# VH-VL binders against Translin-1 (tsn1): the designs that were tried, part 15

Target 1, 220 residues: Translin-1 (tsn1), of Schizosaccharomyces pombe (q9p7v3)
Amino acid sequence: MNKSIFIQLQDQIDKEHSIREKLTAEVDLLDEKLRVLQLLLANCEQNLENQEEILEALEIIKSKTRGLAELASNFPYYKYNGVWDRSIQKVVYLYLLASWTGRLDKSLRPTYSLLSLSEVGQILQVPVFPEESTFHLSIEQYLHAVLSLCSELARQSVNSVISGNYHIPFEALNTIQKVHSSFQVLSLKNDSLRRHFDGLKYDLKRSEDVVYDLRIHKLV
Below, E stands for the ipSAE of ESMFold2; O stands for the ipSAE of OpenDDE; V2 stands for 0.75 times the mean of E and O plus 0.25 times the DockQ between their complexes.

## First folded at step 7 (VH-VL; framework fv_felzartamab)

Design y1 (from x9 with heavy chain S54D; at its last look DockQ between E and O 0.02; V2 from the best seeds 0.00; counts 0 for: pae O 12.8 > 2, placed apart)
Fold by OpenDDE, look of step 7:
Structure y1 (fold): chain C 220 residues (1-220), chain A 120 residues (1-120), chain B 107 residues (1-107)
Amino acid sequence: as target 1 above (220 residues)
Amino acid sequence: QVQLVESGGGLVQPGGSLRLSCAASGFTFSDYWMNWVRQAPGKGLEWVSDISGDYGSTYYADSVKGRFTISRDNSKNTLYLQMNSLRAEDTAVYYCARELRYSSGYFDYWGQGTLVTVSS
Amino acid sequence: DIELTQPPSVSVAPGQTARISCSGDKLGDKYVYWYQQKPGQAPVLVIYQDSKRPSGIPERFSGSNSGNTATLTISGTQAEDEADYYCQAWDSSTYVVFGGGTKLTVL
């Protein structure tokens, strides 16, 4: 047996590991900033008070996402996309949320509307081509992000009632309903996405209940 | 404006140690990967080491692994390079460079460098 | 491991187009970055992601990358463009890789 074969294999293993480490390091930094933005967007009222911080966080995340895209584009996308998929999904989610809540100045959509994948790509200045062999925002990432948005909107609906913002639950319900209807026409092949979509039913019900309660109490 | 200022260079004997510093200003230091790149007299650029902004991830060129240690103090906006077991081939101008990894480009800002001379 | 190879020197007359090559195995599959270094100065980024120019870099600077070769092109070369130019890419084993550099002389 030729020892050189194993040496070559080990070298390849080490190379792959090195690449993953590099990417992971970038993703970790990105994740840190995502946490900041997530906290800032956790409350609609706070969003008004912290608009400057939100904008700053959005720009930082954009920059870091673009940086990650640049680095990642040096390597085969589908070999390493597992390193950043979740984080990029979260990036998309937070931008969707920021836009929906009217906190994204560069939003191409009105408040309480859903950014498209293309629009998110435009805002972040990253590619959104499904057949692209380099870094891009994927359809799956976007769809996951949309579902995450719906969950957050359901959550925000409850919080908004507590804060006396009774219009938010209605808008949230409207968005969730539209998303739900839209997803029903999709042929989802990804098990993870299917499971996530199943959760949307609960979010929809949750949102409906909030609106129902508001109506019962004649608040809307 | 972004500014990087290296210091700590000088003459050292083989086997000796030296610690370089890079003082950063004009940007959020902790948000950026920082790098050391060196250039031997009359030679090309050689990447030495880099360090992440907040998590302290570090990477080294094979030529310096085990001998050099990169670190940073974000509270002081300072990058460091501890160089041990110095060799003649380590003689170079050492640049600290901000990596524009999180934006468009890569090494967008460089210091003016500090000269390290390893000689008997 | 990837090695980036540059010609040691390139000469061009003022106003003419200078082309500096950077060669490496499958280099076209990677982004290449270019730096300009004038004597006694630190390097300056002039091209990122193969063909993009940072703010402040003249339009006469352009870049391309395909196959095994990246090229820095300086159209209408000026005397002030005389400098050393370095290409840079990423490698899985060596991390940041620089070319050997090319001295551009404006005759």
Scores: ipSAE 0.000, ipTM 0.498, lowest interface PAE 12.8, mean pLDDT 90
Fold by ESMFold2, look of step 7:
Structure y1 (fold): chain C 220 residues (1-220), chain A 120 residues (1-120), chain B 107 residues (1-107)
Amino acid sequence: as target 1 above (220 residues)
Amino acid sequence: QVQLVESGGGLVQPGGSLRLSCAASGFTFSDYWMNWVRQAPGKGLEWVSDISGDYGSTYYADSVKGRFTISRDNSKNTLYLQMNSLRAEDTAVYYCARELRYSSGYFDYWGQGTLVTVSS
Amino acid sequence: DIELTQPPSVSVAPGQTARISCSGDKLGDKYVYWYQQKPGQAPVLVIYQDSKRPSGIPERFSGSNSGNTATLTISGTQAEDEADYYCQAWDSSTYVVFGGGTKLTVL
């Protein structure tokens, strides 16, 4: 056996571990801010006073996402993208939720609609369809984020009835229905995406039940 | 080049009805919220109504709620305003205005306006 | 329900700085937008999100918003700046709200 070959392999293993540790440390810092923003958005329909905190969290997350993109650009994308994949998916999801609920800026104007993958990339200043293997928002990250949004909208639909906002359940149902129809035309060969999409029918049924209940009780 | 062209204005008696149209070109119409804003002669701007691009959510100023209906046909790139039970105070130039889909709240392009006069 | 209050008129000499105010309760918590309207024309957006200029708007136009007051500032005012100016914000109860307008006269 050639010792030079194994020494070279061990050096490469050590280098790859160091790179993963540096990337993971940055992702952990991003994740801390994601948890804060997720909490703030969970009840934002009932608490307009937290808007400055939401805007601050959004700006910090944007800054850290761009910082991660810069750090990651020094390394092969497909070798290390697993380190940030789930966290970037959550970044996309929370921006979708902030936009839908009117919390993306101080206008407080809900869109009740989906930002496109391109629009999210523009807002975050991160590439979407790179020609090279560089840091970017992937289609799969976006699709997972859209499905996560639907689950949260179904949950908030229930909360909005409790708070007396009967418009939100209809907007949530409308969004979930459109996502459901759109996903049916996709070829979901990705095992993780297919499993996530299979759960969408539960969110759809929850949202339908809320709207049905409002109509039966003539609250709308 | 973004272009918005309103039509359908004219003279109408109090209690009458009128339908305004706004033809859009130069952009992907369904990506944008569309608005009607009016201006009475010699007066300021007053927002009337808006409609979302892809989900059809509608909002109305209190002064027109129940009388006006905003709608759109994305296959024809056209925005509409159905105005019923018209009153003298509805006399104004009606502008079609575009806003961005996500959390904007401002109008980056305006049409030339169409005059609606409600008079005996 | 928020109301946006503007002075009905402002006069300024050519080359001087014009300041047009827009007042509302806690207006600094909202984005403010400014529109210029010349006689017989549709409004044109000159400032968005408090202080940003769209492409094609001269650098002499600037904006600020804090507390209860937003301000449109035109430095080195020119005769062509003579127009009506409207501030605008969004409110969760009344949606889109415009100020009453300010007539800028350049003498």
Scores: ipSAE 0.006, ipTM 0.543, lowest interface PAE 11.5, mean pLDDT 87
ESMFold2 (binder alone), look of step 7: mean pLDDT 92; pTM 0.938

Design y2 (from x9 with heavy chain S103F; at its last look DockQ between E and O 0.01; V2 from the best seeds 0.00; counts 0 for: pae E 14.3 > 2, placed apart)
Fold by OpenDDE, look of step 7:
Structure y2 (fold): chain C 220 residues (1-220), chain A 120 residues (1-120), chain B 107 residues (1-107)
Amino acid sequence: as target 1 above (220 residues)
Amino acid sequence: QVQLVESGGGLVQPGGSLRLSCAASGFTFSDYWMNWVRQAPGKGLEWVSDISGSYGSTYYADSVKGRFTISRDNSKNTLYLQMNSLRAEDTAVYYCARELRYFSGYFDYWGQGTLVTVSS
Amino acid sequence: DIELTQPPSVSVAPGQTARISCSGDKLGDKYVYWYQQKPGQAPVLVIYQDSKRPSGIPERFSGSNSGNTATLTISGTQAEDEADYYCQAWDSSTYVVFGGGTKLTVL
């Protein structure tokens, strides 16, 4: 057996690892900014006070995402997408949330509405769908982001009631219901998405309970 | 052919500011990450900052974070480095370098550099 | 943080083979790049991705990288090869990393 064969294989493995490190570094920087925005958007009421910070964070994240897209375009998408999938999913989620809450200046949709994948791509100025060989926002990332949005809306519904913002639960429920109905017509082949979708039932229930309580108390 | 020409270097007092420029030609400027790398007199190379081709993403070495700002004007094929709060240790020849990020980041073309001297 | 270590100087007689080392933890897992810098001049890329030569670089320049050490080899070293040589890699913590440089003297 020629030992050189294994050496060459190891070299390839090592080079792949090097590429992953490069990508990971970019993703890590992105993740740091995502954490900031997530905190800023964690409370709808506080969002008004921090609107400028939110806009700044959104722009930074857009820039970082686009930067990642540039770097990632040098490599086969499906070989390395595991490095950024979660982070990009979170990017999409936060932009969905920002738009839904009316905090995104250049939103293509009214407040309390759901951005489409194409619209998210347009806002971020990154490709969606067409270039599968290069960096793009995927359907799976978007669907996960939508489900994450629903979970967050359910959470914020409760918080909004505590703060006396009684219209939010109604809007949240409406959105979650629509998402739930829409997902039911999808043929999900991804186990991760299936599991995540199962969680939506709980979010829907939570949101319904909040709205029902408000109605009982004649607050909405 | 690819050409990078730095300018803007000179003598500045500690705490002062200076803006460097790098004029690029011979390639599609907006397609490439651009970098600043500096070299103190008689010392080695030190990466300073980089900026993405079209999206404006920027990164900085810890030694210059908060003090230096990298930017670019793709319509003018020009890279900039705004240096504030300059220190004696910032004294160096500053090179602009074109970066290729295939598999990893490296610099295939360098300018001739511009000297920045920070001294009282 | 990765640190790249180079010998400060290497001497070689004309026509002999010069070897410049660059050492770092698990450096073989990364691509290494080499730059030549002559006095008063900008660095010039001479090796990329461990062992590849850019156009215009003489064939006598070669590179290897394994384990913890990358090596720039100049076979049949000529007087014009006298210069400083820097290795470079990329690290997730420090981003772009250069070695300290090696002065190659052709005796």
Scores: ipSAE 0.000, ipTM 0.510, lowest interface PAE 13.1, mean pLDDT 90
Fold by ESMFold2, look of step 7:
Structure y2 (fold): chain C 220 residues (1-220), chain A 120 residues (1-120), chain B 107 residues (1-107)
Amino acid sequence: as target 1 above (220 residues)
Amino acid sequence: QVQLVESGGGLVQPGGSLRLSCAASGFTFSDYWMNWVRQAPGKGLEWVSDISGSYGSTYYADSVKGRFTISRDNSKNTLYLQMNSLRAEDTAVYYCARELRYFSGYFDYWGQGTLVTVSS
Amino acid sequence: DIELTQPPSVSVAPGQTARISCSGDKLGDKYVYWYQQKPGQAPVLVIYQDSKRPSGIPERFSGSNSGNTATLTISGTQAEDEADYYCQAWDSSTYVVFGGGTKLTVL
């Protein structure tokens, strides 16, 4: 057998592994900052003094996302996008949440509004509709992020009653209802998206229950 | 202008079934909780059931729970009440009523009602 | 669970003030709503959240709610005010509760 052929194949395997390890290292650093921001935004109605921390975390995440985009653009997009897919979903989700809660500086939308995919791309300065083989935010990442936002809004509506912020449950319900209606017109051929969307009904139910409880106790 | 029109009432034997409809127009139907309220001849108002806008969360008076099912079709702007195992005490005019948005706690528009008579 | 009690009837002369009571345990802790129903017609909301009037309801209609009693007050009662009046509140176990109704007669 010709050993040269297999030595060349091994060299390519090693190169691809090196590329994945470099991308994974950048994604791991991004994930550390995502965990911090997620905690800050989960508590933002309870701690109004954390705004500077939120803005700092958002800028670090934007910078690391753009750095990942530059690194990833040296390689075929669809060969390596699995390395960052879930982490970029979380970037989009946390920007949606920061905007919805009024914590995103210079948001393109008012508080309690949903940013579009294009608007998230503008804020992050990352492509949405790129040429093939370049780093971009995908429609699937955005749709998963929107569904994750709804789950978090349902959770925060429960906590906002304890904090005495009775407007939040109504805004959360309004947003979740609009997302539910909008998703019904989509053709969801992606099994992961369908499973995620199927769970939205529970978020809607939880949010409706919170509003119902406020009504019973003369807080509506 | 807001309009609610009930239909599907009539005469039925005890143990029978009927399905009531309420056609809504003049507002965004899916934004509103909808209610059924009934009134026996010569008697007062009795709340029967409600249903939420998009998700369809339902609540029932004890007197009808397990026998009546409220539902809605937002694509047809129509509210329904499926009434099973009917009893003489279910004889009433049935009104559909719109609850103001976001669980407001009151009924700002009512239909004209449809009569259900349960008699052998 | 709360039960709303109304007098079966109230009579007033034209121009007098009519007061229709609605009683329930700690009713002042709840919002009360009032509906007018004329013979052969559907109910019409006349007071919401204890004391507020929807658009199109005359200023002679007012409401209050404190302690165990809510009151619908019609000042300068007119013949067209002759109707049945129902109070309504929300309860955590029975949900929507109506009072038994009060027939207002204007002599």
Scores: ipSAE 0.000, ipTM 0.485, lowest interface PAE 14.3, mean pLDDT 86
ESMFold2 (binder alone), look of step 7: mean pLDDT 92; pTM 0.935

Design y3 (from x9 with heavy chain S54D S103Y; at its last look DockQ between E and O 0.05; V2 from the best seeds 0.00; counts 0 for: pae E 18.3 > 2, placed apart)
Fold by ESMFold2, look of step 7:
Structure y3 (fold): chain C 220 residues (1-220), chain A 120 residues (1-120), chain B 107 residues (1-107)
Amino acid sequence: as target 1 above (220 residues)
Amino acid sequence: QVQLVESGGGLVQPGGSLRLSCAASGFTFSDYWMNWVRQAPGKGLEWVSDISGDYGSTYYADSVKGRFTISRDNSKNTLYLQMNSLRAEDTAVYYCARELRYYSGYFDYWGQGTLVTVSS
Amino acid sequence: DIELTQPPSVSVAPGQTARISCSGDKLGDKYVYWYQQKPGQAPVLVIYQDSKRPSGIPERFSGSNSGNTATLTISGTQAEDEADYYCQAWDSSTYVVFGGGTKLTVL
C-alpha cells in the first residue's frame, strides 16, 4: 500500500541489474578467450607447433579469471555467482584438458592425470571454497568440468587413431573409467549435474569401442 | 614505472568536439580497466567513464552518456575520450586513471590531467 | 543510488590525529577507497578496501568502515599531509561514486 516502498524495491532491482551487466560484460570478454583456447586444445594432439599459442591463451584466461574474481569481490557472492558459473566451469575444464594433454606448463600432475579442485585453484590463484562474499571455484563447477573433460577425451580418442597416436585411446579410457567409478560414490542432488553424469556412460562406451577396435586390429 | 600522460585538452566552444588521449607505459595496458575522471575548477572528483581491458564493455556517467565515447587502442597503449556536444559544465581537468589489476573498482595510478575549457 | 558525504574541512595541529569521515547509507556493506590530492596534483590512492595501504603509504594512514560511516585516520599528522581527501565507493546505478572531498589543514 505504501507506494514509496515499491519505488524503493524497483530502485534496488535496477541497481542489481546494473551490477549484473558489469559482471556479464567481463564474463563475455572471458568467454571470447575461452573459445580461442578451446579451439587450440581441440586440435592439439595433431598440432605440436601451437604450444606457444596455448600457453598465451592460458595466461590470458588466468589473468581474466583473477580480474573477474577481484571485480566480483565488490558484490555479494551468492547473489551474482550465476553470471559466471558456466564460464568458470569452462575455465576449469580447459585447464584440466591442458594438463591432461601435457600442454600446461608447471602442471601439478603428470600428463594423462586429473587435477583436483584445489590444484586448479592453486594454478589459477583463486579460492576454491566459500568465504562469504568471496569469489571461489565451486565443487559443482569442478564436477561439471570433469564430465566435460571425459566427453572431449572420448572425442580425441577417436581422432588420435587418425593421427597415429595409438596410446591416447588407452589413456582416455583409463581416465573415463576412473571418473565413472568416482562419480558412482557421490550423492548427486543437483539436477543439472545428475543429467550431465547420466551421459558419461555414452562417453565410456565410445572410448571402450575405440580401444576394442585397436585390439582387434592389433594396432597395439 | 607506471606512467599515464593525458593530452588533447584545450579551449573549445559550446557544442564543439574534442578528443583526449592518454598514453600508458610501464605496465601491460591490455590487462587493466581504464577510466576517465574529471574535476571542475575548485570542485571535487567526478567519474566519467570506464572501459574494460579488451575492446568491449564501456560504461558512462549519466551526465555524459550519449555525448562522450571512451575507446582504447591496445596496440598503441592509448586510451581515448571522444567528447561531442560539449557544454560549459564539461569544463574540467580530465584524468586518466588505471583500475588496480585484480582489485577492480578503484584507481591505483592517475595521470596529471589535461584541461578542457568550454566557453564562448 | 548512494551519495557519499564528507565534511568540507578538517583542521588539525601537527602531530595530532586527523579523522575524516565519509557517510553513506549502508556504506559498511561496500568497500571504501581513499585518495589524497595535493594542490595542482593528481589524486593518489592512500587506502583501499576500507583499511589496506598500498605500498609506499606511511603507516600513519589507516581506515575503517562500519555501518554508515567510513573513516580515514592519520595519526601523527605532518605538514605534508595537508591535502584534499576523497572517499570513493562503487554503486550499481552510478558506478564509481566519490565523496565531495575534505580539505585537511595542518596548522
Scores: ipSAE 0.000, ipTM 0.421, lowest interface PAE 18.3, mean pLDDT 85
Fold by OpenDDE, look of step 7:
Structure y3 (fold): chain C 220 residues (1-220), chain A 120 residues (1-120), chain B 107 residues (1-107)
Amino acid sequence: as target 1 above (220 residues)
Amino acid sequence: QVQLVESGGGLVQPGGSLRLSCAASGFTFSDYWMNWVRQAPGKGLEWVSDISGDYGSTYYADSVKGRFTISRDNSKNTLYLQMNSLRAEDTAVYYCARELRYYSGYFDYWGQGTLVTVSS
Amino acid sequence: DIELTQPPSVSVAPGQTARISCSGDKLGDKYVYWYQQKPGQAPVLVIYQDSKRPSGIPERFSGSNSGNTATLTISGTQAEDEADYYCQAWDSSTYVVFGGGTKLTVL
């Protein structure tokens, strides 16, 4: 038995570990910035407040995402994408939310509309679709992000009522309904996505309830 | 310290072949995309070819497709460029460069270059 | 196909600010990289990702990229900055693309 075989294997293991560590470090930095933006976007009605901070956070996240993309593109995507998948999903989600709430400085879509995957890619200046062997925004990440957006919209619809912004629940419901209809025509093979989509029903119901309550109380 | 050292350049007749080498040191060679970039005398930089670290993905400029072959031996930390059917317009200093990739990539380290002259 | 256009030459007096442009269609949507090449030497990366400086590059070097034009700016230009400068980007069809280069002369 050639002892060198095991040495080589260990070397490969060490290399892989090193790569993962590097990627993780970048992802950690990104995650920190994502938390900031998430807090800033927690309320749809705060369009005039913290706008500068939101824009700054968006730019920082863009920069960090692009930096991560550059590093990650040196390595096989599908070998290491587990390191950043959730974080990138959150990036997409927050940009969707920022756009939906009209917080993006560069708006490709009207307020209360859904950015496409391609548009998110354009904004972030990163490649999209699974055709790329290097870093890209995947369809799965986007779909998860859209579902996360719906959940957040449902949540914020309630908060908006409390704040007296009675138009938000209607816009949220409209978006969630469209997303729900759209997902129904998709052939989802990913179990994670299927499960996440199942949760959308609850979000839809929640959003509907908010709107119906507004109507019953003649607030709208 | 990252170091790239090209070799193999020289004078060759049109239609001839030449193999360039680039010896890499100071970093984990297999983790990086490697590139060849050339510069004709008195002219600008022209990308020639690149190769992935571990999976052997290769890309070529249209000007060299079918004639040049990029390869690497990670066990020797060496990048190669096999140049066949050489033409006068292939005359250039050939640089090996380490690439950091993104949707776009950039070259953070370059070798000193090796001169290839194609002339009758 | 993306093409990067640079002025063939730029001249500045010592201590003045040099600006080298790199123009291309929607170049602002891409990362641009800049390389310095002195005579008889290999190119050296001076700016990456539009505006970032690698370690060892003087602070007088800066970059910007918007619209259709990326710009390399050298404030307080020194004699040692005399060199050829190349911008570089990436395109899905052409892959790696370099500008034609700009010769910076320090008068």
Scores: ipSAE 0.000, ipTM 0.504, lowest interface PAE 13.2, mean pLDDT 90
ESMFold2 (binder alone), look of step 7: mean pLDDT 92; pTM 0.937

